# Designs tried in a protein design chat: VHH binders against q9lnl0. Part 2

Target 1, 290 residues: q9lnl0
Amino acid sequence: QLRHGFYEGTCPPAESIVGRVVFNHWDRNRTVTAALLRMQFHDCVVKGCDASLLIDPTTERPSEKSVGRNAGVRGFEIIDEAKKELELVCPKTVSCADIVTIATRDSIALAGGPKFKVRTGRRDGLRSNPSDVKLLGPTVSVATSIKAFKSIGFNVSTMVALIGGGHTVGVAHCSLFQDRIKDPKMDSKLRAKLKKSCRGPNDPSVFMDQNTPFRVDNEIYRQMIQQRAILRIDDNLIRDGSTRSIVSDFAYNNKLFKESFAEAMQKMGEIGVLTGDSGEIRTNCRAFNN

## First folded at step 11 (VHH)

Design k2
Fold by OpenDDE, fold request of step 14:
Structure k2 (fold): chain B 290 residues (1-290), chain A 117 residues (1-117)
Amino acid sequence: as target 1 above (290 residues)
Amino acid sequence: EVQLVESGGGLVQPGRSLTLSCAASGFTFSTYAYGWYRQAPGKQRELVAAIYGSDTLYAKSVKGRFTISRDNAKNSIYLQMNSLRPEDTALYYCAKEFHDWGSEDYWGQGTQVTVSS
């Protein structure tokens, strides 16, 4: 089972090593937070936090990475680097799943987000199948989103925390919010800006949080209220009666958001985890041991 | 045409100061975020400082020594570099709308900063 300090007896430097690696990358590139957050989300919501997302596809064996929605996930090199160092000092001890969890936590804190603890003891999955990947699109309704999150044990508040918290950092490709650019309800200045930004080739990207894109804070919710949400789902959160009050609360209370986000992240990181003798400890996060 | 042109680099002794400038043209300056990056020989490009909205961020290695600022009237971004060190030697780039993993809309050609006794 998961516990705090899982590696105290087997790999005492485990979390420190991961933290150092994450810091080094983050210090050079603040977008690391968004990358790792997205990585963990895309891993955990698909059949649990088992690092199945990390498996590289082959011609003979497709993986979750083979799905288009995962094509934009980044941060694998960070996990690889951490794993490499860990394997040197603690061979076959620290799972890729735990590395992702720890890395994401640390990156959030570095970005000014809440500090929270995570239980460790996760093991890596033995399956990575594209057919398992069921991710919500950027134009999904709140009702659909709620249903999806409930199916994995998350309430509405947690959902709002995860969606907004995940979007307060990072970018969205223009192709994901063309409906918003055409929405007359969107802030006219922002709409104009986005139109210009999206004129470029190769599906340009923009910060979902236009004000503090490198900080994990409640700014995304404020922007929702201001009709400045970029993704449709974010706009829907403020418009829908079931989530409006939550958005408002987060928008005007960063402390509340951070607390809620921390709890949400802790909960998310424990979805469908493998423990004990289940799964494996990969030596290479991109491949099964066998 | 969108352009970013860096200037202000040069050879300085340790402890000295330099101010880098980035002149932007071809777009609405005030609506974007900007950053300074640097790349030393044999090293990866790294974010030095960024400015977006009213917020600034700095790499740990330069925090307290470097200051990024903007002048919307001049369509310019600046990097005030104080207490320069030999390890600050690099080619410095100005970037507009930097994104995930160092991706950006536009980069300048860079300005060389060399700190040597």
Scores: ipSAE 0.007, ipTM 0.266, lowest interface PAE 10.0, mean pLDDT 91
Fold by ESMFold2, fold request of step 14:
Structure k2 (fold): chain B 290 residues (1-290), chain A 117 residues (1-117)
Amino acid sequence: as target 1 above (290 residues)
Amino acid sequence: EVQLVESGGGLVQPGRSLTLSCAASGFTFSTYAYGWYRQAPGKQRELVAAIYGSDTLYAKSVKGRFTISRDNAKNSIYLQMNSLRPEDTALYYCAKEFHDWGSEDYWGQGTQVTVSS
């Protein structure tokens, strides 16, 4: 199954190659962390962490990328670059699923988040169907969210860590939070700023963490308490009695948040993995092997 | 094997400038963060400056006087030291700050900087 250092005998430089590729992209563009967090989450919650999200559609076969909720996932070129180098050094050895896992971990550390170990040994899935995509939207209730996270093995505390932690970096398009702009309970200065920012064509974006948008830290929870959450799902976490105390705990204890987020990310990265002789090791992360 | 080799130290008058260099080999240079540390006689080693991608961090005692930089093409890290003071006298080390999981910290042998008349 999964173990630390899975590639130490078969591809010793595997993790350092991925780390270098991620660093080079992050050095030029701090939004890499948000891209990789979203990529891993969208991959793992759809039939497990098997890199099924990476498969490009063809005229004969749609893929998970064909679904609108995946339209905003980016950063696939980072995975491709790492895979290309790995195939030169260690052909047919390092899975795309492991590259996503390692890359996301390293990008979190670069953004000031927790450093944590991940186990490796994932293999790549042989299926990518649009009908498998079951992703929650930004306006779902806490109760609906709890049920969804429970169905993949996560308790409420882990859910709050993943939702807020996943939103401490990155952007939301104005179309996703129009209900927030109209909410009189939202901080009035921020609401006015958002109305102004959202004028213009092409569905503009704002940072979900208005104070520290490029750092993985607990500031998103402090914003929730201050009625400054951008997305409805984030605002719901402070309004709902089942999650309010957890939000408060993270807001006032950054160490607790970072430890909880690291643990949550480790657990998420192991959902429904393929190991041993299951699945394949893709040579091109965008396509199944022939 | 991993190697970090410092150079550029020497004896210099107060108020003058000096540039330290650190050449890295045995690993992929561009994926890590780096720091300069110093150890004065009888004191503990202390962080002077660090570079994380394009972001930098400086000790309070050197901020505004020292500048850390990197050159990925030459696999090198630099410390530009301006307005040197006698209190800057120390053995200066470079170190690899961001580590692969399972890796240990690596240090060079150091280069001596002496600020005296």
Scores: ipSAE 0.000, ipTM 0.111, lowest interface PAE 19.0, mean pLDDT 85
Fold by ESMFold2, fold request of step 14:
Structure k2 (fold): chain B 290 residues (1-290), chain A 117 residues (1-117)
Amino acid sequence: as target 1 above (290 residues)
Amino acid sequence: EVQLVESGGGLVQPGRSLTLSCAASGFTFSTYAYGWYRQAPGKQRELVAAIYGSDTLYAKSVKGRFTISRDNAKNSIYLQMNSLRPEDTALYYCAKEFHDWGSEDYWGQGTQVTVSS
């Protein structure tokens, strides 16, 4: 069963060790928050928060990393470093799934986002299959997004908090928003800037939050209102009548956004978890035990 | 239509090098993982190398000799094959995503590599 302070008796320094490792990486590279947010989301929505995403493929066995929508997920070395330290002090005790959860929570706080508690006690999954990956692309309709989020237990307000909150930091590659720079309704100055930024080699990227790209805050919703959203899915949130008022509420009330985002992240981190005697405690987060 | 076109194969002597290339069109190149497969006579296709995100994966038989890379600006992936051996003789295919090998849209037509004196 998940509970607060799950490791207080079995590995008292668990959360502080993860926090220090995350801080050290974040201090050197502010993009850590975006990396961990994406990692947790991609792990949790694919058969639950069991760290199945962390499994490396082999030439004989592909993994969730073999799927293109996961090709841009990064930050696995942060989880590895935390796991290495935890295995020294508390062998076979702290799951990789819990490390991802704690690390993401801590990285959000470091980036100026809400501070919130998470429950722990997750165990690691025994399966990482490419066929399980059902992630929506950036051009889907709001209706399709609502249906997908409902299927994992989230209402519309939670969906808007997760989509915008997950995009308040981080980058998008130019190949993912070509439809946006061709859209005459997009802010004309930003559209022109993006056309220039996207001329470079290697599919350049731009910040999804043009104003505060390293802070977890409500600025992304203000950008949506101003027709400056980078991704089609983000622009759809201000365009669609079912989500428009929620976007506005978050844009004009940062406290409401932060409270809603914290609650949404707490719920997401508990999707389909393994507890008790289910799953395993991996000694290496990249590979199943044996 | 999704297209993958391999090139760069040929007949080479043992110990020599070749670079295979795979030109992609009909989809957003940068958002996928890629694999190079090979099929020797009488054998099933096997994954030889893959590139996904910033990571690469190699079969044991080619590790240290082959290098996969990609160039998003040219919509291409490459396989640099060094120190070629007769057992590397095969028809080499590139694939979009290295788990969906059963679809024509995910495979090229192949380029033959023959390593012989």
Scores: ipSAE 0.173, ipTM 0.646, lowest interface PAE 5.5, mean pLDDT 88
Fold by OpenDDE, fold request of step 14:
Structure k2 (fold): chain B 290 residues (1-290), chain A 117 residues (1-117)
Amino acid sequence: as target 1 above (290 residues)
Amino acid sequence: EVQLVESGGGLVQPGRSLTLSCAASGFTFSTYAYGWYRQAPGKQRELVAAIYGSDTLYAKSVKGRFTISRDNAKNSIYLQMNSLRPEDTALYYCAKEFHDWGSEDYWGQGTQVTVSS
């Protein structure tokens, strides 16, 4: 089972090593926070936090990375570097799943987000199947989103915290919000800006939070209230009666958002985890041991 | 029309205090983030302080000396500057929806602060 300080007896430097690696990458690239957050989400919501997303596909065996929704996931090199260092100090001890969890936590804090503890003791999964990947699109209704999150044990508030928390540092390809830039309800100045930004080739990306894209804060919710949500789902959150008050609360209370987001992240990181003798401890996060 | 109007600048001696004000109009004040920037002659514009709701951020060079605050009822942002130094001399700007990389949505005209003995 998961516990705080899981590695105190087996690999005392485990979390510090991961933290150092994450800091070094973050210091050079502030988008690391968004990358790791998305990585953890895309891993955890698909059959649990078992690092199944990290498995590279082969010509004979596709993996979760083979799915289009995962094509833009980044940060694997960070996990690899951490794993490499850990294997030198504590061979076959720290799972890739725990590395992802710790890395994401630390990255959030570096970006001004809440500091929170995580229980560790996760093990790595033995399955990575594209057919398991069922991720919501950017135009999904709030009702559909609520249902999806409920199926994995999340309430509405947690959902709103996770969506906004991820989007406040995240980026979106222009192809994902074409419906919004055609929406007359969107802020006209932002709409014009986005149209200009999207003129470039190869489906450019924009920050969903146009004000503080490198900070984990409640700014994304303010933007929602201001009709400046970029993705349809974000706009729906402020319009829907079931989520409107939550968005408003977060928008006007950053402390509340941070607390809620911390709890949400802790909860998310524990979805469907393998512990004890289940799964394995990978020596290479990109491949099964056997 | 969106407007930001700075005031309160002037000539002061080192060690003295000064309070800058920024009056905003033409939009819903309470829902935005704000910041103070400054630009010294021959230097790039730099962030001095920012306020996100009730959360604040300060440049290292002014932390502990400057305080940013807001009054939603007056649609105003303030910068209390204590223990002023000659190196604080600059044109100070108020910004709405400031970006970390220095791209701002709206700027005021600026108010000159000169610290000299």
Scores: ipSAE 0.000, ipTM 0.242, lowest interface PAE 13.3, mean pLDDT 91

Design k2
Fold by ESMFold2, fold request of step 14:
Structure k2 (fold): chain B 290 residues (1-290), chain A 117 residues (1-117)
Amino acid sequence: as target 1 above (290 residues)
Amino acid sequence: EVQLVESGGGLVQPGRSLTLSCAASGFTFSTYAYGWYRQAPGKQRELVAAIYGSDTLYAKSVKGRFTISRDNAKNSIYLQMNSLRPEDTALYYCAKEFHDWGSEDYWGQGTQVTVSS
């Protein structure tokens, strides 16, 4: 079972080691918060928070990384660095799933987001199948999104906190929002700016939070209200009657947003976890044990 | 209509090079991973190279000789094949995604590469 301080007796420096590794990467590159948020979300909503996303494919065995929905996930080297140090200090003790959870929590705080505790004790999964990847694209309806989040235990408010909160620091590639730059209801100055930014080769990206792209805060919801959301799903949240009041509440109350986002992240980090004797403790986060 | 069209195959002598191209249409190109597969006579199809996110993957038999790349502006995937060997003779396919989760996977028609003297 999960508990706070799971490693206090078996690897006392576990959380501090992860925190230091994350800080060192974040200090050099503020985009690591976005990377770790996306990593945890893509891992947890696909058959639970078991680090199945981290498994590298081989020519004989594809993995969740083989699916295009995961093409933009990055930051695996941060998890590797933490795992390498942990294996030297506490061999075969700290799971990759717990490293992802702790790293993401710490990166949120570094970016000015809420500080919150996480329970630990996750074990690593023994499968990583492309067919398990059931991730929604950025143009789905709010109704479809509500149904998907409900199926993994989230109500509408939690969904809005995760979608907006997960997009307050990230980027979107131009191919994902062409429908937005054609939408006459989008803020006209931003639309023009995006048309210019998207002319470059190799599918350029833009920040989803045009004002505070490196901070975890409620600014993304203010952008939604101003018709400046980059992705269709984000714009849909302010347009749809089932979600618009929640968007407004978060936009006008940063404390409410941060508390809601912290709670949502805690709940997401506990989806479908393996504990006790289930799963394994990988020695290399990119591969199953022998 | 989703289409993948391979080109650039041909007959070539051992030690020479070829570049295969795969032109994609009918879907948002940049959001997917891609693989190059090959099938030699009497053999099962095998993945020889893949590109996913910022990473690449190569079969042991081609690593160091083949390079996969993509150009999102041209909706195209490439396989640069250097130092070709007779064992590289096969029908080469590109695929949207490189996994085994459906019978409706999208494959191109294939382009033949024949390496012989």
Scores: ipSAE 0.109, ipTM 0.613, lowest interface PAE 6.2, mean pLDDT 88
Fold by OpenDDE, fold request of step 14:
Structure k2 (fold): chain B 290 residues (1-290), chain A 117 residues (1-117)
Amino acid sequence: as target 1 above (290 residues)
Amino acid sequence: EVQLVESGGGLVQPGRSLTLSCAASGFTFSTYAYGWYRQAPGKQRELVAAIYGSDTLYAKSVKGRFTISRDNAKNSIYLQMNSLRPEDTALYYCAKEFHDWGSEDYWGQGTQVTVSS
């Protein structure tokens, strides 16, 4: 069972070690927050928070990393470094799943986001299958998104908090929002800017939050209201009657957003977790023990 | 071998301008994000400016005075610093940020900027 202070008796420095590693990386690269958020999300929404996303693929054994939607996930070196240090002081004690959860939490706080506690005691999964990966695309309708989130136990408010919370520090490749660049309802100045940015080769990326891309705040929702959403899903959130009021509330109340986002993150981090004798404690987060 | 080499620092009077350069080599330049950081004596390192593609971000303390830019053809990042102040005195670092494909972050050796009357 998950509990607060799970490692107090077995590995007292567990969370501090992870926090230190995360800080060192964040201090060098503020995009770490976005990386870890995406990592945790892509792990948790696919058959639970069991660190299955971290498994490296081989030619003989593809993994969840083999799926195109996961190709842009990063931050694995942070998890590896934390795991390495933990294995030195507390061998075979702290799961990769818990490391991801703690790391993501700490990176959010560093980026000015809410501080929240997490229960620990997760174990690592024994399966990583590309066929399990079912992630929503950037042009998905709000109705489809709501249905998908409900299927994993999330309500509309939580969905809006998670989508915006992730996007406010995230980046998007130009190929993902060509439909928006062609949309006359999009802010004309931003549209022009994006067209210029996307002229470069190799599918350039842009900040989805054009104002505070390194801060976990409610700015992305303000930009939605301003017709400055970059992804179609973000624009749909402010246009759809089911989500419009939520977007508006978050846009004008950063405190509310932070509280909602904290709750959403806590809930997300507990999806389909393995505890007790289930799964394993990996010694290498990129590979199963056997 | 990945390298970042800063240049352009020096001693200047308040109100003057200075342009820092960072020359990168050993990797695909255009695919990464970059940032300028600075560390003053006795203070923590702080982000000054960042660039991802053509998008830019600035610290509040330098916004409107500093401009970060890139030249992919020259594999270089620049920091144009205008209206320099004594509080801008620091060792300035160029950083290559993490890429989605697992590349390491790198820092240059730094270039000293001193603003004094």
Scores: ipSAE 0.013, ipTM 0.323, lowest interface PAE 8.5, mean pLDDT 91

